# Designs tried in a protein design chat: VH-VL binders against o27280. Part 4

Target 1, 266 residues: o27280
Amino acid sequence: MDSMNVPEVLEIKRIVEESESVKTFIFSWDFRREVRPGQFVMVWDFRDEKPMSVSLIDPVRSEIGISIRRVGEFTDRVHGLSEGDLLGIRGPYGRGFELMGRDILLVGGGIGMAPLAALADEATARGMRVDALVAARTADELLFLDRLEAAGVNISTCTDDGSCGFKGFAHERLLTLEENHDMAAVCGPEPMMFQVMRILDERDVPAQLSLERYMKCAVGICGQCCLDDTGFRVCAEGPVFWSQELSRVREFGRYRRDPAGRRVPW

## First folded at step 3 (VH-VL)

Design r3
Fold by OpenDDE, second read of step 4:
Parts: sequence; C-alpha cells; structure tokens
Structure r3 (fold): chain C 266 residues (1-266), chain A 121 residues (1-121), chain B 107 residues (1-107)
Amino acid sequence: as target 1 above (266 residues)
Amino acid sequence: EVQLVESGGGLVQPGGSLKLSCAASGFTFNRYAMYWVRQASGKGLEWVARIRSKSNNYATYYADAVKGRFTISRDDSKNMVYLQMNSLKTEDTAVYYCVRPSYYEGYFDVWGQGTLVTVSS
Amino acid sequence: ETVVTQSPATLSLSPGERATLSCRASQSVGSYLHWFQQKPGQAPRLLIHDASNRATRVPARFSGSGSGTDFTLTISSLEPEDFATYFCQQYDSFPLTFGQGTKLEIK
C-alpha cells in the first residue's frame, strides 16, 4: 500500500467564502505529489472521511484548495473550522480531466464548478480559449465568477430564477449557443450533465464529465462507487469519464446508490 | 469594469482627523480582503492597513507606523472600504491607494487612482 | 520585517536596449515577490506576480525570474512607454514591504 493512502495531517492556511454554502480551504502542498484537475482527495476530520474535488492547484505558491459545500453533518463540522485547524488529507485519487484543442467549453452547476475552476486555470495557462457556462439556482450560488474572469475565461451565467444571466437550466442555455468547441468538460448535478452530454454528442463535441458517487475507499476496492452494468469504479476509472464511456452506463442521469447500496433517484 | 475610487483626501493640521473612503465596483466585493497603501511624494510605497472578508471575521491588520491611530473598516452592503485616520502626523502625508488583492489574496491586483492627504501646519 | 532592496536606484538606457533590474530580500520570500510599474501621476500597475508570472495584458518583453532572496526583472527590448519607476514587493509575511524603486529613465 502506497504511503499516499495514509492521511497527511495538514493545517488550514486560509479559508475563503465562495458563497453562503461553499468554502474553499487552502493547504500547503508538496507538488512532488502531482495533482490534476478533476482528481479528488479524501478529507478526514478525524471522525469521518469524504471525497472532495480539488478546486485550486497553485504550484507557484505550493498550495491547493478544496471547495466544500455544506450539505450534511460532516461538512457542517468542516465549515465550523478556522484557519490554523487541522484536517487529514489523502490522495489525490481518480482520473482527472484531459485537455485537447484550442477552445474548451466548461459547463458547471453548483459545486460542480470546483474541479472546472482548476481546469480553467490550467487551460488558460496553456493559452487555450476557455468559455464557461456557470449555472446555479440563484445568483448568490454562482461560484468562482471573479476568479474565472481574472483568468481570462469568457463566462455565461445561468440561474433557475433568472437573477443572473439566462433564466433556466444549463442545457437550455447551451441550446441557445451555436458555437462549437474542440472539447467540453462538464460537472454538476447529474440530470444537468445528462442533458448537456446529449447536446454535446449531437454536436460532435468531445466531452468529459465528472461523476459523483458515494466513495468509501477511494482505491477501487470496496465497490461502493461501482456503476451498474459496466463495473466502472468512479474512484478508479473516474470520476472523469468521456461521454462515450458514460453512454454505456445505464444509471447515468437516472439514479445512484446510497451508502447501503440501494438505488436512489436523482 | 473592476474599479476602485478613493475619496476624502485633503489638507489637515497635525493632530487632526480624516476619513478616507473607497468605492468598489465590478466584482464581488464581500469576497475580498481590502488594503490601503500609501506613497509619499517621490518616495516608495508603504502598506498601511488590511481588512479581511466576512468569512475571516473582518480581521484587521495595521502597519506599526499607524497602529492605534488608523482604523480600517468596510461596509459590504455598499461596497465600501474606509480608513479613519486620527492623530495625524506630518509623516502621514501621502497619496493613499485603495487596493484589491487577487482572488485568494496572493498579490495586489487592482489599485485605485489614489487620494492625496496632506498634513501640514 | 523583511527588507526589500532594489538596484540600481536609477537606470539610464535607450529604447531598444535590454534592461535588468534587481531586487533582494533580507530573508527568503520564496516566490512571493511581485513587480509593479508606476508612471508619474499614476497608480502602480501590477507587472509580474509570484516572481515570474506576467499580469494580464503585460507585453512579452517583460519577464521575471528568481526565488528565495534574489529576483530579477528583465525588459528584453525597451519601448518608449517602458520608462517608469519599477517597484518590487514581498508578499510572504506581514508587514508587507516594498523596495525603494528603480527609476528607468531615457538616456
């Protein structure tokens, strides 16, 4: 077993409030351990452990950022932490995004923008043109807008209530955009991703999508994140999948499994 | 689109008080720490004060030269940052800049055009 | 505090020439060293951040290098608009401190 599987106790250097429900926790990172956008780490608060996407990769400052949405007991505890407090971090794990072409489209919903923000930084650093469709329920829940803008990303916003940008869902906004890209990266609610993937496939735009499933081991052993029919393990073969791969996954956009292994609709 | 506009500068006598204001626009103000930096005529730049965002409890920091005399504050509802300057000294004479750091506070990203404060008898 | 010292105080060059500006910190600041350009009557403008990263819309002729205590700003071929004062600044620890500046003037 690799030493990377042992949680490293790290001090929270900074906390940034991204929204009312999302905070980014910044840690010092030894970049001898490579990390890619789309990969995740296991965060341990010494009571429980949860997978979290890396939202910031800064090799210049030797820092990474993990954006966490407040959604339950574990995240409630983490959101109660302060700078200087400790967390256990192990990883990174999983398959990250690949970049190709000159023009890339990012489509993100809610906390799904976390890994995409990191990808945006890499893409822009490579001189790629980056367009981002950022979706949320309301304007206040839109994430990383100023960050993306500073990086040179062209942003389109979409909100359910129309409080910012296009009123409606991400796939609806996408339908109004005629421009094609060399590739797309998608992350957000699975129903959103399903609809977005469909549109991108029809337009022959290569797409990568990041899935979220219940993960326990993060190393492809426990099977808790195994996708039906295919046997894909989200923690090992994913969480980033190509659209061609997901086309084989019947449960995609339809249901997931809970910690007990029961089917739960989205 | 991102803009910082300072105001409130002027002539004041030693021992006097002055309050500077900075109006921010074009970005999500409440997510950023804000800084004041000053520059005396023909001289270098000097960090004056820092105020963090709400998520960091609006923590404030001051240069030793102004500690106890200056107070930095902010009103997120109005996208404003302030610098209350009391017990002013002649050496406080400078152009005062309102400064926004980068998103994660790694460097000074955006500067206002500054407001001149002159402390003289 | 970390003292930041620039050299030379004044640099006289002609358009088309290469300019090399130095900045030294009294203690290691890692890569947390930034460069600013300031023209008379204007606010400082971010030029290079984190030792070697050009800010937005900064021409390619500007480059930064160094780490730890010694840093260099290089302008490969001077343009008339490049004649200004340049400041370095450490963002490693508080209090944040600036160099005294290098005035780049036309010969």
Scores: ipSAE 0.596, ipTM 0.843, lowest interface PAE 1.0, mean pLDDT 95

Design r4
Fold by OpenDDE, look of step 5:
Structure r4 (fold): chain C 266 residues (1-266), chain A 121 residues (1-121), chain B 107 residues (1-107)
Amino acid sequence: as target 1 above (266 residues)
Amino acid sequence: EVQLVESGGGLVQPGGSLKLSCAASGFTFNKYAMYWVRQASGKGLEWVARIRSKSNNYATYYADAVKGRFTISRDDSKNMVYLQMNSLKTEDTAVYYCVRPSYYEGYFDVWGQGTLVTVSS
Amino acid sequence: ETVVTQSPATLSLSPGERATLSCRASQSVGSYLHWFQQKPGQAPRLLIHDASNRATRVPARFSGSGSGTDFTLTISSLEPEDFATYFCQQYDSFPLTFGQGTKLEIK
């Protein structure tokens, strides 16, 4: 069995409260094992296992961060942990983002900003100009703003309730932005991503989108994260997809499968 | 604009007390740990105290030189960090800086202008 | 505690010259070494973080190198505004400690 697939028990070095519902857990990481923005790890609390995006990649400090939103029993347990507590981490898995060009646009919604924050760090470190459209339901749910700003990212915010920035959805804000970028990276609620992708396609901006699906094995075996019509496995061929790839995926932006395999509309 | 503004410095006699305040603005204060660093005239910098964020239970840390005498605290609702200094000694004379670390406490990236504390008889 | 020692205590140079400042830690601090610039009457300013990363708006003439115990701050060509005191600081372990500083003065 590939050693990569065995969870490594790691101590939580630090916990950062990103919002009321999101915490970042920081771990020591051996960077002999490469990790890229957009990849995910499987987090094991010794009872259950869930895929989580890497939100911080710090090779200087030999640390990674995993941002977790409190949404259910598993995440409730994890959010109850303290520094010094242990978690099992295996990975990284999946295809991460690719950077190209000079100017990049990031469009993120909610916890979708997690992988994009990591990407922002890499992009800025490479000297790229990074514009980020950060979306959330409310101002309090906007993530990583100070971090992004410190990295030199040009931030535009939008909130559903108008409590911060543009009142409305990410795709609506995007329509008000006239500047074209060399590429875009998108992560958030799938309906948001779907609309954003359409706009970007119309503008001929190459786009990568990170999908969220129920993932069990993370190694492309169980098929729980398979996308209809294409057979794409989100854990293996994704979670980052090019817009051209997603254009082939009929279910994208329309429905997903729940843990029981049932079609659930967005 | 990210800004830290210290206040409360002044002249105090040995054995006296003084409370410093630092007002933070321009960033999400409650997500950051906060530090006090002091500098005696013509000398180097000395870490004094650290207070972590709420997510870390407002844990406090002190330099040995000030343990038991100084207390760091914060009020996130007001974007304030404080340093209560008791039993002051002449060697506590310094400019005291309020300092914000980087987002994940990697380095000191924001400093206040400092406030002068003079302990003298 | 980790003791951080800077050398030289004073460095006298002329504008346009190259400046090399040393910082040594009593034990390995990895790359958790930062450099600060301080001018008279001002607060320290972050210059280099994590041994080799320039802080925001720091000119390219400033560079940091080193790891473990030995670190170097280099100013490739001194500008008049660069004459100040420079401090290194380790962030590897508590208590956090600073070097005693190197005063860069005009020759």
Scores: ipSAE 0.544, ipTM 0.824, lowest interface PAE 1.0, mean pLDDT 94

Design s15
Fold by OpenDDE, second read of step 4:
Structure s15 (fold): chain C 266 residues (1-266), chain A 119 residues (1-119), chain B 107 residues (1-107)
Amino acid sequence: as target 1 above (266 residues)
Amino acid sequence: EVQLLESGGVLVQPGGSLRLSCAASGFTFSDYAMTWVRQAPGKGLEWVSGISGSGDYTYFADSVKGRFTISRDNSKNTLYLQMNSLKGEDTAVYYCAKRSYYEGYFDYWGQGTLVTVSS
Amino acid sequence: DIQMTQSPSSLSASVGDSITITCRASQSISTYLNWYQQKPGKAPNLLIYAASSLQSGVPSRFSGSGSGTDFTLTIRTLQPEDFATYYCQQSYSTPYTFGPGTVVDFR
């Protein structure tokens, strides 16, 4: 049995309130177990288990951070926890982002900025130029702006209501930007990612996109996170995919499967 | 109208410490990153330090790392620069400046306060 | 760190002249280049941001151009109040760095 599949009970070292609905839980981490931006862990609150992206990777402090948006019963319970409380963490799982080139564009929407924030840290540490398009419905939902700025990331904001930055959607803002990058990393609502991917493809910018699907096992066994037509398992072959891979996925940007296996439109 | 007012600049001996303050008004202080830029007499501008709107993140020029700390009190609309282990080369007019929204340029500056490090 | 250079270090001009100041970055900074004007005993004032965007309140005789490593600030029809020192600054990455400045004096 792979030890990585057994949840390790970890103490919440620190909690950062990112927004009204998002908290980052910080844990001590043994970096003998490598973790990459774009990978996820399974978080166990001793009742239920959910996949969560790693949003902070700090080898210097020997810490990782997991950003969780309050969206349901599980996350509601987790958001009720305090520093010193315990959670089960197993992983990391999945394919993370690959960095290439000199200039990278990050396009994130809402909680999708979580893995991208970690990627931004790595990219800047490597001396890469990082531009980030951070999108949210409202200004209050924009995530990690201070952190990104401190890292030297050049930020462009986009809000649906225009309360901050560009008024509109991420893909609309992207259309107004003329600069090309060597690579792009995208994470957010799938309709957003779909539109962004199209633009990036037209511009011949290699893009990686992180998908969100219902995951049960995280180890590629249960098939709950399988993508139609391809058989890609988001937990195993993903969650980070190249745009070329996603171009083969019919359901991308259109629908997903719910826990019962039914098609749920975006 | 945006206003920035620096204070605290005085004569100090090498190895000494000094804290500068910058009082801000005319904008939502907590929404903007703030920065310190200094200018030695007859010299050019040098970026010294920056702090995020929330104050959670700080960054420094290599020349001042480990010696200077930057902080802010958003309830008082005040920016601070704690300078320790001061050297002669730290002699300069210190400006506080407002950083534009996530753009990296400084659209508003204070009048500056003179720090002189001399024995 | 990104090093910034300016040319010339100083120039003399007359009222009504058109002058150009150049700024160069040690590496590509895209359009993340800003220009400031500073008069003696005064704080710097932002003139141009994002290489070519004119700051609000700045006269239209000021203009910026460039991308990558080479940038220019142009002042058309130089006015008496334009005699000052001009600095470029990269906002591409921290630590932010300034050019050494260009002094514009009366001829």
Scores: ipSAE 0.006, ipTM 0.504, lowest interface PAE 11.8, mean pLDDT 92

Design s5
Fold by OpenDDE, look of step 5:
Structure s5 (fold): chain C 266 residues (1-266), chain A 119 residues (1-119), chain B 107 residues (1-107)
Amino acid sequence: as target 1 above (266 residues)
Amino acid sequence: QVQLVQSGAEVKKPGSSVKVSCKASGGTFSSYAISWVRQAPGQGLEWMGRIIPIFGKANYAQKFQGRVTITADKSTSTAYMELSSLRSEDTAVYYCARDSQYEGWFDPWGQGTAVTVSS
Amino acid sequence: DIQMTQSPSSLSASVGDRVTITCRASQSISSYLSWYQQKPGKAPKLLIYAASSLQSGVPSRFSGSGSGTDFTLTITSLQPEDFATYYCQQSYSTPRTFGQGTKVEIK
């Protein structure tokens, strides 16, 4: 067995409270194991295991961060943990984002900002100009604004209720922005991503999108994260896909599979 | 550009309470932590506590536990620090500052609020 | 709590001098250290963060170095506006703690 597939028991070094429902757990990381923005890890609380995006990559301090939204029993338990507590981490898995060009647009919604925050750090470190459209239902759910600002990212906010920034959805805000970018990275609710992708395609902006699916094995074996009708495995061929790839995916923006394998509409 | 503006100077008697305000402008208030730091005359800087305005969670230095209360009003983008049971030793300039949760640096700072405790 | 100790507590220097201030943590704080400048009657100003990163707008004559427990703030060529008190601050753990300060005075 590949050592990568065996969870390493790691101590939580720090916890950053991003919002009422989101915490970032920071761990020491051996960077002999390379990790890229857009990749995910499997988090094991010794009872259950769930895929989580890497939201912080710090080779200087030898740390990674995993941002977790409180949404169910597993995440409830994890959110109850403290600094010094232990978690099992295996990975990283999946295809991460690729950076190209000089100007990059990030479009994120809710917890979808997690991998994009990591990407923002890398892009700015490389001297790229980064614009970020950060969307959420309300101002209180906007994530990583402090990090992005500190990194030198140009931030535009969007909230459904207008409590911060543009009132409306991310794709609506995007329509008001006329600037062209060399590439875009998108992550958030799939309906949002679907609309954003369409706009970017019309503008001839190369785009990468990170999908979220129920993943069990993370190694492309179980098939739980297969996409109709391509057969793409989100854990293996993704979770980051190019827009051209997703244009072939009938499932994208329309429905997903639940843990039982049933089609569930968005 | 984010700015922090604090309330004016206070003169208080021993045993009383003081509440200092810190209003943020020029940025998103909810996503940033606000720390309070005080400085006695001719002395160094002392961290008192911080709040995450998004959901109102505050942490305090042990020295001030039970005597300090930090709150935030998201609707007005204002943080508050209330210190009770004031003593002469509490005479100081009190600062609010934006607190980076990841890096832990303070920037920007408020202009400071002088609090004098005297009988 | 992590204690931060600065050295020296005060120093006298002339314009153009190289000034070095040290800060020692009671335990390893990795690179979670910031430096601040404070002038009389004013709030502290962030100079350096993450031990060695220069804050935007800060002159390049300021630099920070170090990791773990020992850190250094250096002013390569002291300017008239640099006479002030300097503080180090650790952000590794809560509570946040500061050094006692170093007053840089004119000789």
Scores: ipSAE 0.672, ipTM 0.878, lowest interface PAE 1.1, mean pLDDT 94

Design s8
Fold by OpenDDE, look of step 5:
Structure s8 (fold): chain C 266 residues (1-266), chain A 119 residues (1-119), chain B 107 residues (1-107)
Amino acid sequence: as target 1 above (266 residues)
Amino acid sequence: QVQLVQSGAEVKKPGSSVKVSCKASGGTFSSYAISWVRQAPGQGLEWMGRIIPRFGTANYAQKFQGRVTITADKSTSTAYMELSSLRSEDTAVYYCARDSQYEGWFDPWGQGTAVTVSS
Amino acid sequence: DIQMTQSPSSLSASVGDRVTITCRASQSISSYLSWYQQKPGKAPKLLIYAASSLQSGVPSRFSGSGSGTDFTLTITSLQPEDFATYYCQQSYDTPRTFGQGTKVEIK
């Protein structure tokens, strides 16, 4: 068994409250174990284990950040933790984002901004021009705006209620933007990603999209995160996919599997 | 571009209270934290506390605990700092500043509010 | 509380000079250190964050270095507009604390 598959018990160094439902937990990290934006880790609270995206990668400070949205029992427990408390972390797993070109567009919705925030840091550090379309239901749910701004990202916001920026959905805002980019990275609600991908394809913009699925093993053996009908495993072949890969995935944008393996429509 | 505009100068008597406002524009108010920093005449900078408007939660320097209250109104994108039981030593320029939660730097700053406490 | 000590408290320099200001923390603060410039009657201005990152719009003659407890702000070639007071600030822990300041005066 690879050492990467054994959870390391790590102390929470710092907690950043991103929104009422999202917290970022910061840990010391040994960067001899490389981690890339778009990859995920398995977080273990000594009772249960869940996959979480890496939202901060700081080799200088030897830190990573994991952003977690409160959505159930596991995340409720984790959100109750304080600095100094312990969590088990194993990974990283999966395929991360690949940067190409000079101009990159990030399109994120809700917690989907987590991996994109990490990608933004890397892209800006490389001297790339980064535009980010950040979407949420309301202004208070927009994530990482100050962080992205600090990194030099050009931000466009979109909210369902119009409380900040464009009133409407991310794909609607995207239609109003005519600027060309060398590539795009997308992460958020799958219906959003589906629409965004369509627009990007029509514009001939290469796009990478990060999928969220129920993942149990994270090592491609349990099959819980398999995508119909390709058989792609989100934990192994993903979670980051190119648009041309997802075009072959009938499941994408239509339904997902719940923990019991049942089809659940979006 | 984010801008912070503070209320005007105040002259107060010892024992009274002062409330300074800081209005933010050009950005998403709820996405920022706001810190308050004061500077006595000819002296250095002193951090007083901060608030995260979207949560309404404030943290204070121990020196000011019990005497300072920092609040925020999201509807008007305005942060407030109220200092009670004023004394002559509280004579200073009070600044609000955007506070980075990740890095903890302050940018931008308000123009400052001069508060003079005299009998 | 983390104590920040700057050195020197004041210095005199001429236009074109290389100026170095140091800041020492009472304990390790990693790279959570910012530098500010303040002119009389004005609010402080952020110059450097994360110990060595130059804030947007700040001239390249400004640079920061250091980690842990010892940090340095350097002005490679002092310009007339650089005569001011400079402060370091730690953001490692709460409360946030500043150095006592370094006044850069014209010789």
Scores: ipSAE 0.721, ipTM 0.887, lowest interface PAE 0.9, mean pLDDT 94

Design t1
Fold by OpenDDE, second read of step 4:
Structure t1 (fold): chain C 266 residues (1-266), chain A 118 residues (1-118), chain B 112 residues (1-112)
Amino acid sequence: as target 1 above (266 residues)
Amino acid sequence: EVQLLESGGGLVQPGGSLRLSCAASGFTFRSYAMSWVRQAPGKGLEWVSAISGSGGKTYYADSVKGRFTISRDNSKNTLYLQMNSLRAEDTAVYYCARTSFYGSFDYWGQGTMVTVSS
Amino acid sequence: QSVLTQPPSVSGAPGQRVTISCTGSSSNIGAGYDVHWYQQLPGTAPKLLIYGNTNRPSGVPDRFSGSKSGTSASLAITGLQAEDEADYYCQSYDSSLSGSKVFGGGTKLTVL
């Protein structure tokens, strides 16, 4: 196996409190190993291993950041860690986002903003105009707003309860926004992404969407993250897909596989 | 530099027709929705019509529905407004405006005057 | 008559602070749609002054500020200058009008 598949034990350099449920863990990174927005790493706490998107890529400081939402036992343990503690990191894996054009739209929901934040940094550094629709259930769950603003990103917020920005869902807000973009990058709850993709397709805006599936090996051999009909492996052919690719995926926006391989609705 | 230049305005009798044009430059035209906004003499601003970047979606104020048609030619970087069945109340300066991400009009032309009078 | 309501006129002396209100409803500002402001100098086309409720385009002085709360928005001008004499319009989106962009009636600002 490639040496990249062996977890490297890294020290948590810093921890950023993004919200009540989300923390960003920052690590020193050797950028001889390339990492792209949209790619993920496998995080190992010496008991269990989970895929996490890279949310920060800083070649100047030689750092990467991984944003983790507290959702279960693994993430509970990780959230209990402190600066100076150790984690195993292997990767990066998967296909990241591709930037094209001059104007880019980012549509993110909840923790889905993690990879998009990294993409925003790259896009702005390249001189692209970046617009971001940031969605969450409540204002307190909106992520990376200050960071995005500091990067020069134009932000539109959307919350289910109307506590910040547009009251409603991301796709509803998108319908009221004008199409001013050469491409779009989307990440969040799959029902959201499904609706957003539909709108973007109708507007002829090329779109890339990052999927979340149960991953075990991260190297395309176990098949746990295979998408029905196509055989796409989210860890290998994804997690970033073009809308045209996802149009071929029957389960997209409809159901997913649980760890036991059973179909479960969104 | 973003530039918008309207043309086609003039004097027309009630019931007549005019076609306005807006030449755009300094940006990727197809990437932006465009709008027409008008202002009657001594009055406020009124949104008239909008068209998506691709041209696939069009929107109209109730006051002009069925009479005005917005269109665009992205190969020519030009926005159009076909105005039929013109009325006296259509008399106004017509501005071409680019629509931003937020839904604002971030760039405006200097406008072209349309006068509907017998 | 306008969907968004503005005072017809406001005035202030140089150096003073003035505010222009924009009152909407639950179908526009109250729904969470952004409010934008435009300045129109006499004999000129409108210019974007504030977008997305609080943001200033490049070239707009920081003495101009926007805010939004509930069903209303406000434009504040501090350190009023003679050159600020103009018409000001708020603009938003209204979902009850089949997705229409809507303007306020405009406010004439006079610098005394």
Scores: ipSAE 0.445, ipTM 0.797, lowest interface PAE 1.1, mean pLDDT 94

Design t11
Fold by OpenDDE, look of step 5:
Structure t11 (fold): chain C 266 residues (1-266), chain A 118 residues (1-118), chain B 112 residues (1-112)
Amino acid sequence: as target 1 above (266 residues)
Amino acid sequence: EVQLLESGGGLVQPGGSLRLSCAASGFTFRNYAMSWVRQAPGKGLEWVSAISGSGGKTYYADSVKGRFTISRDNSKNTLYLQMNSLRAEDTAVYYCARTSYYGSFDYWGQGTMVTVSS
Amino acid sequence: QSVLTQPPSVSGAPGQRVTISCTGSSSNIGAGYDVHWYQQLPGTAPKLLIYGNTNRPSGVPDRFSGSKSGTSASLAITGLQAEDEADYYCQSYDSSLSGSKVFGGGTKLTVL
C-alpha cells in the first residue's frame, strides 16, 4: 500500500474564518508530495472521513489550506476544532486543473471557489491574466474576494439576492461578461456548472469543471462516485473534467448518487 | 501596443451600402469580443453592434437590426461592419472598440466617418 | 432619449471637485450591471476612464473615481485640471433592450 493512502496526522497550524459557514484550515505540508489545484484530500477527524478540496497551496511557507463549509455532523465537529488540534489527511487525489493559454476565466459558486482560489494563485504566479466570476447566495457568503484581489484577479461578483454585484445566478452574469479567455475553470453547485458549461461551449471556450460526488475510497475502487453511462470515477478520472467529457455524462446537472447509491435530483 | 484602425467610411446616398473594416494589432484578436460604436456629429455615443471572439455570436442595436451585419476574420485580425439600407440618421463617426471582461470598451480606434446624404 | 441620464453640462474651477451623475433604472444599473465611464477630449476618440464601477485603467489618475448605488452611478473628479475639460459618458448594459450596451447622453465638463 502506498503511503499516500495512509492518513497523516497533522496539526492545524492556523484557522481562517472565510465566512460564517466556511473555515480554512492550514497545515504544514511536505511538498515532496506534489499537490495541484483541483485535487482533493480525504480529511479524517478520527470518526469519519470526507473529501475536501485544497484551497491554498503555498510552497514558500510549506503550507496547504483546506476550506470546509459547515453543512453536517462531520463538518460541525471539524468547525469546533482549534489551532493546534489534529486531523488526519491523506492524498492528494484526483485530477487537478490544467492551465493553458494566457487568459483564464474562473467561475465559482459558494465553496466551489475553494479549488479555484488555489488555481488563481498558480495562474497569477505564472503571469496569466485571471478573471473571476464569484457567485453566492448572499454577499456574506462570497468567498476569497480579498485574497483574489490581492493576487491581481479581476473579480465580478454575483449574488442571488443582489446584496453584492449582479443580482442573479452565475450563468446570467456570465452572459453579460465578455469572452476574452483561452480557457475556463468552473466549480460550484452542479446546476450552476451545467448552465455555465453550456454558455462556455457556445462561446467555444475550453472549460474544465470540478464535480462533487459522494466519495468513499478516493482511489477508484469502491465505485461510489461513478458517473452514469460513462463509468467515470470522480475520484480517479476527476474531479476535474473537461466539458467534452461531461457532455457524455447523462447525470451531470440532473442528479447524483447519495451514500446509499440512490438517485437524488439536484 | 493595442491598435485599432478603422477604414471604409465615406459618402453614400440613402438606401446605399457601405462596408467598414477595422484592423487590429497588438493583442490576440480571437480572444476578444469586438464592437462598433458610432457618434453622430455633435451627439453622444451609441452602441451599434458586437461580435464574440469566435464570431459565433452577434448582437445589434434595435436601430440597425436587419440592416447591418457584423463579422470578423480572425485570420486577418479584422472586424467588419456591412451596412445596408443606409439612412440619414446613420451619419456618424464609427469607432471600432475592443470589449473587456467587464463589458467596457478598453481600446478604441480613431473612427471613420460615414455620411449618408442625397 | 438616452437610456442612462446624465446632466448635459457641469463646470468647476481648477482644484475643485466635480461630480457627474448617471441615472439608470431597474433594467440596467439597478439590475446590478456594471457602469463604465469614458472621457472624450475634443476631436478625439473616447478613452476608458473607469470600468467595473470603480476600477481605473492603467494611466488614469487616482483623482478620478467611480461609484454606484441603487439605480445610479457617479463619476467624481478631484483636483480639477484644465486638461480635464472634455465630454464624459457613462455606459452599462440593459436587459430590457435585448441585451444592449447603453450609453448616457454625455456630460460636457468645462473648467473655468
Scores: ipSAE 0.444, ipTM 0.800, lowest interface PAE 1.5, mean pLDDT 94

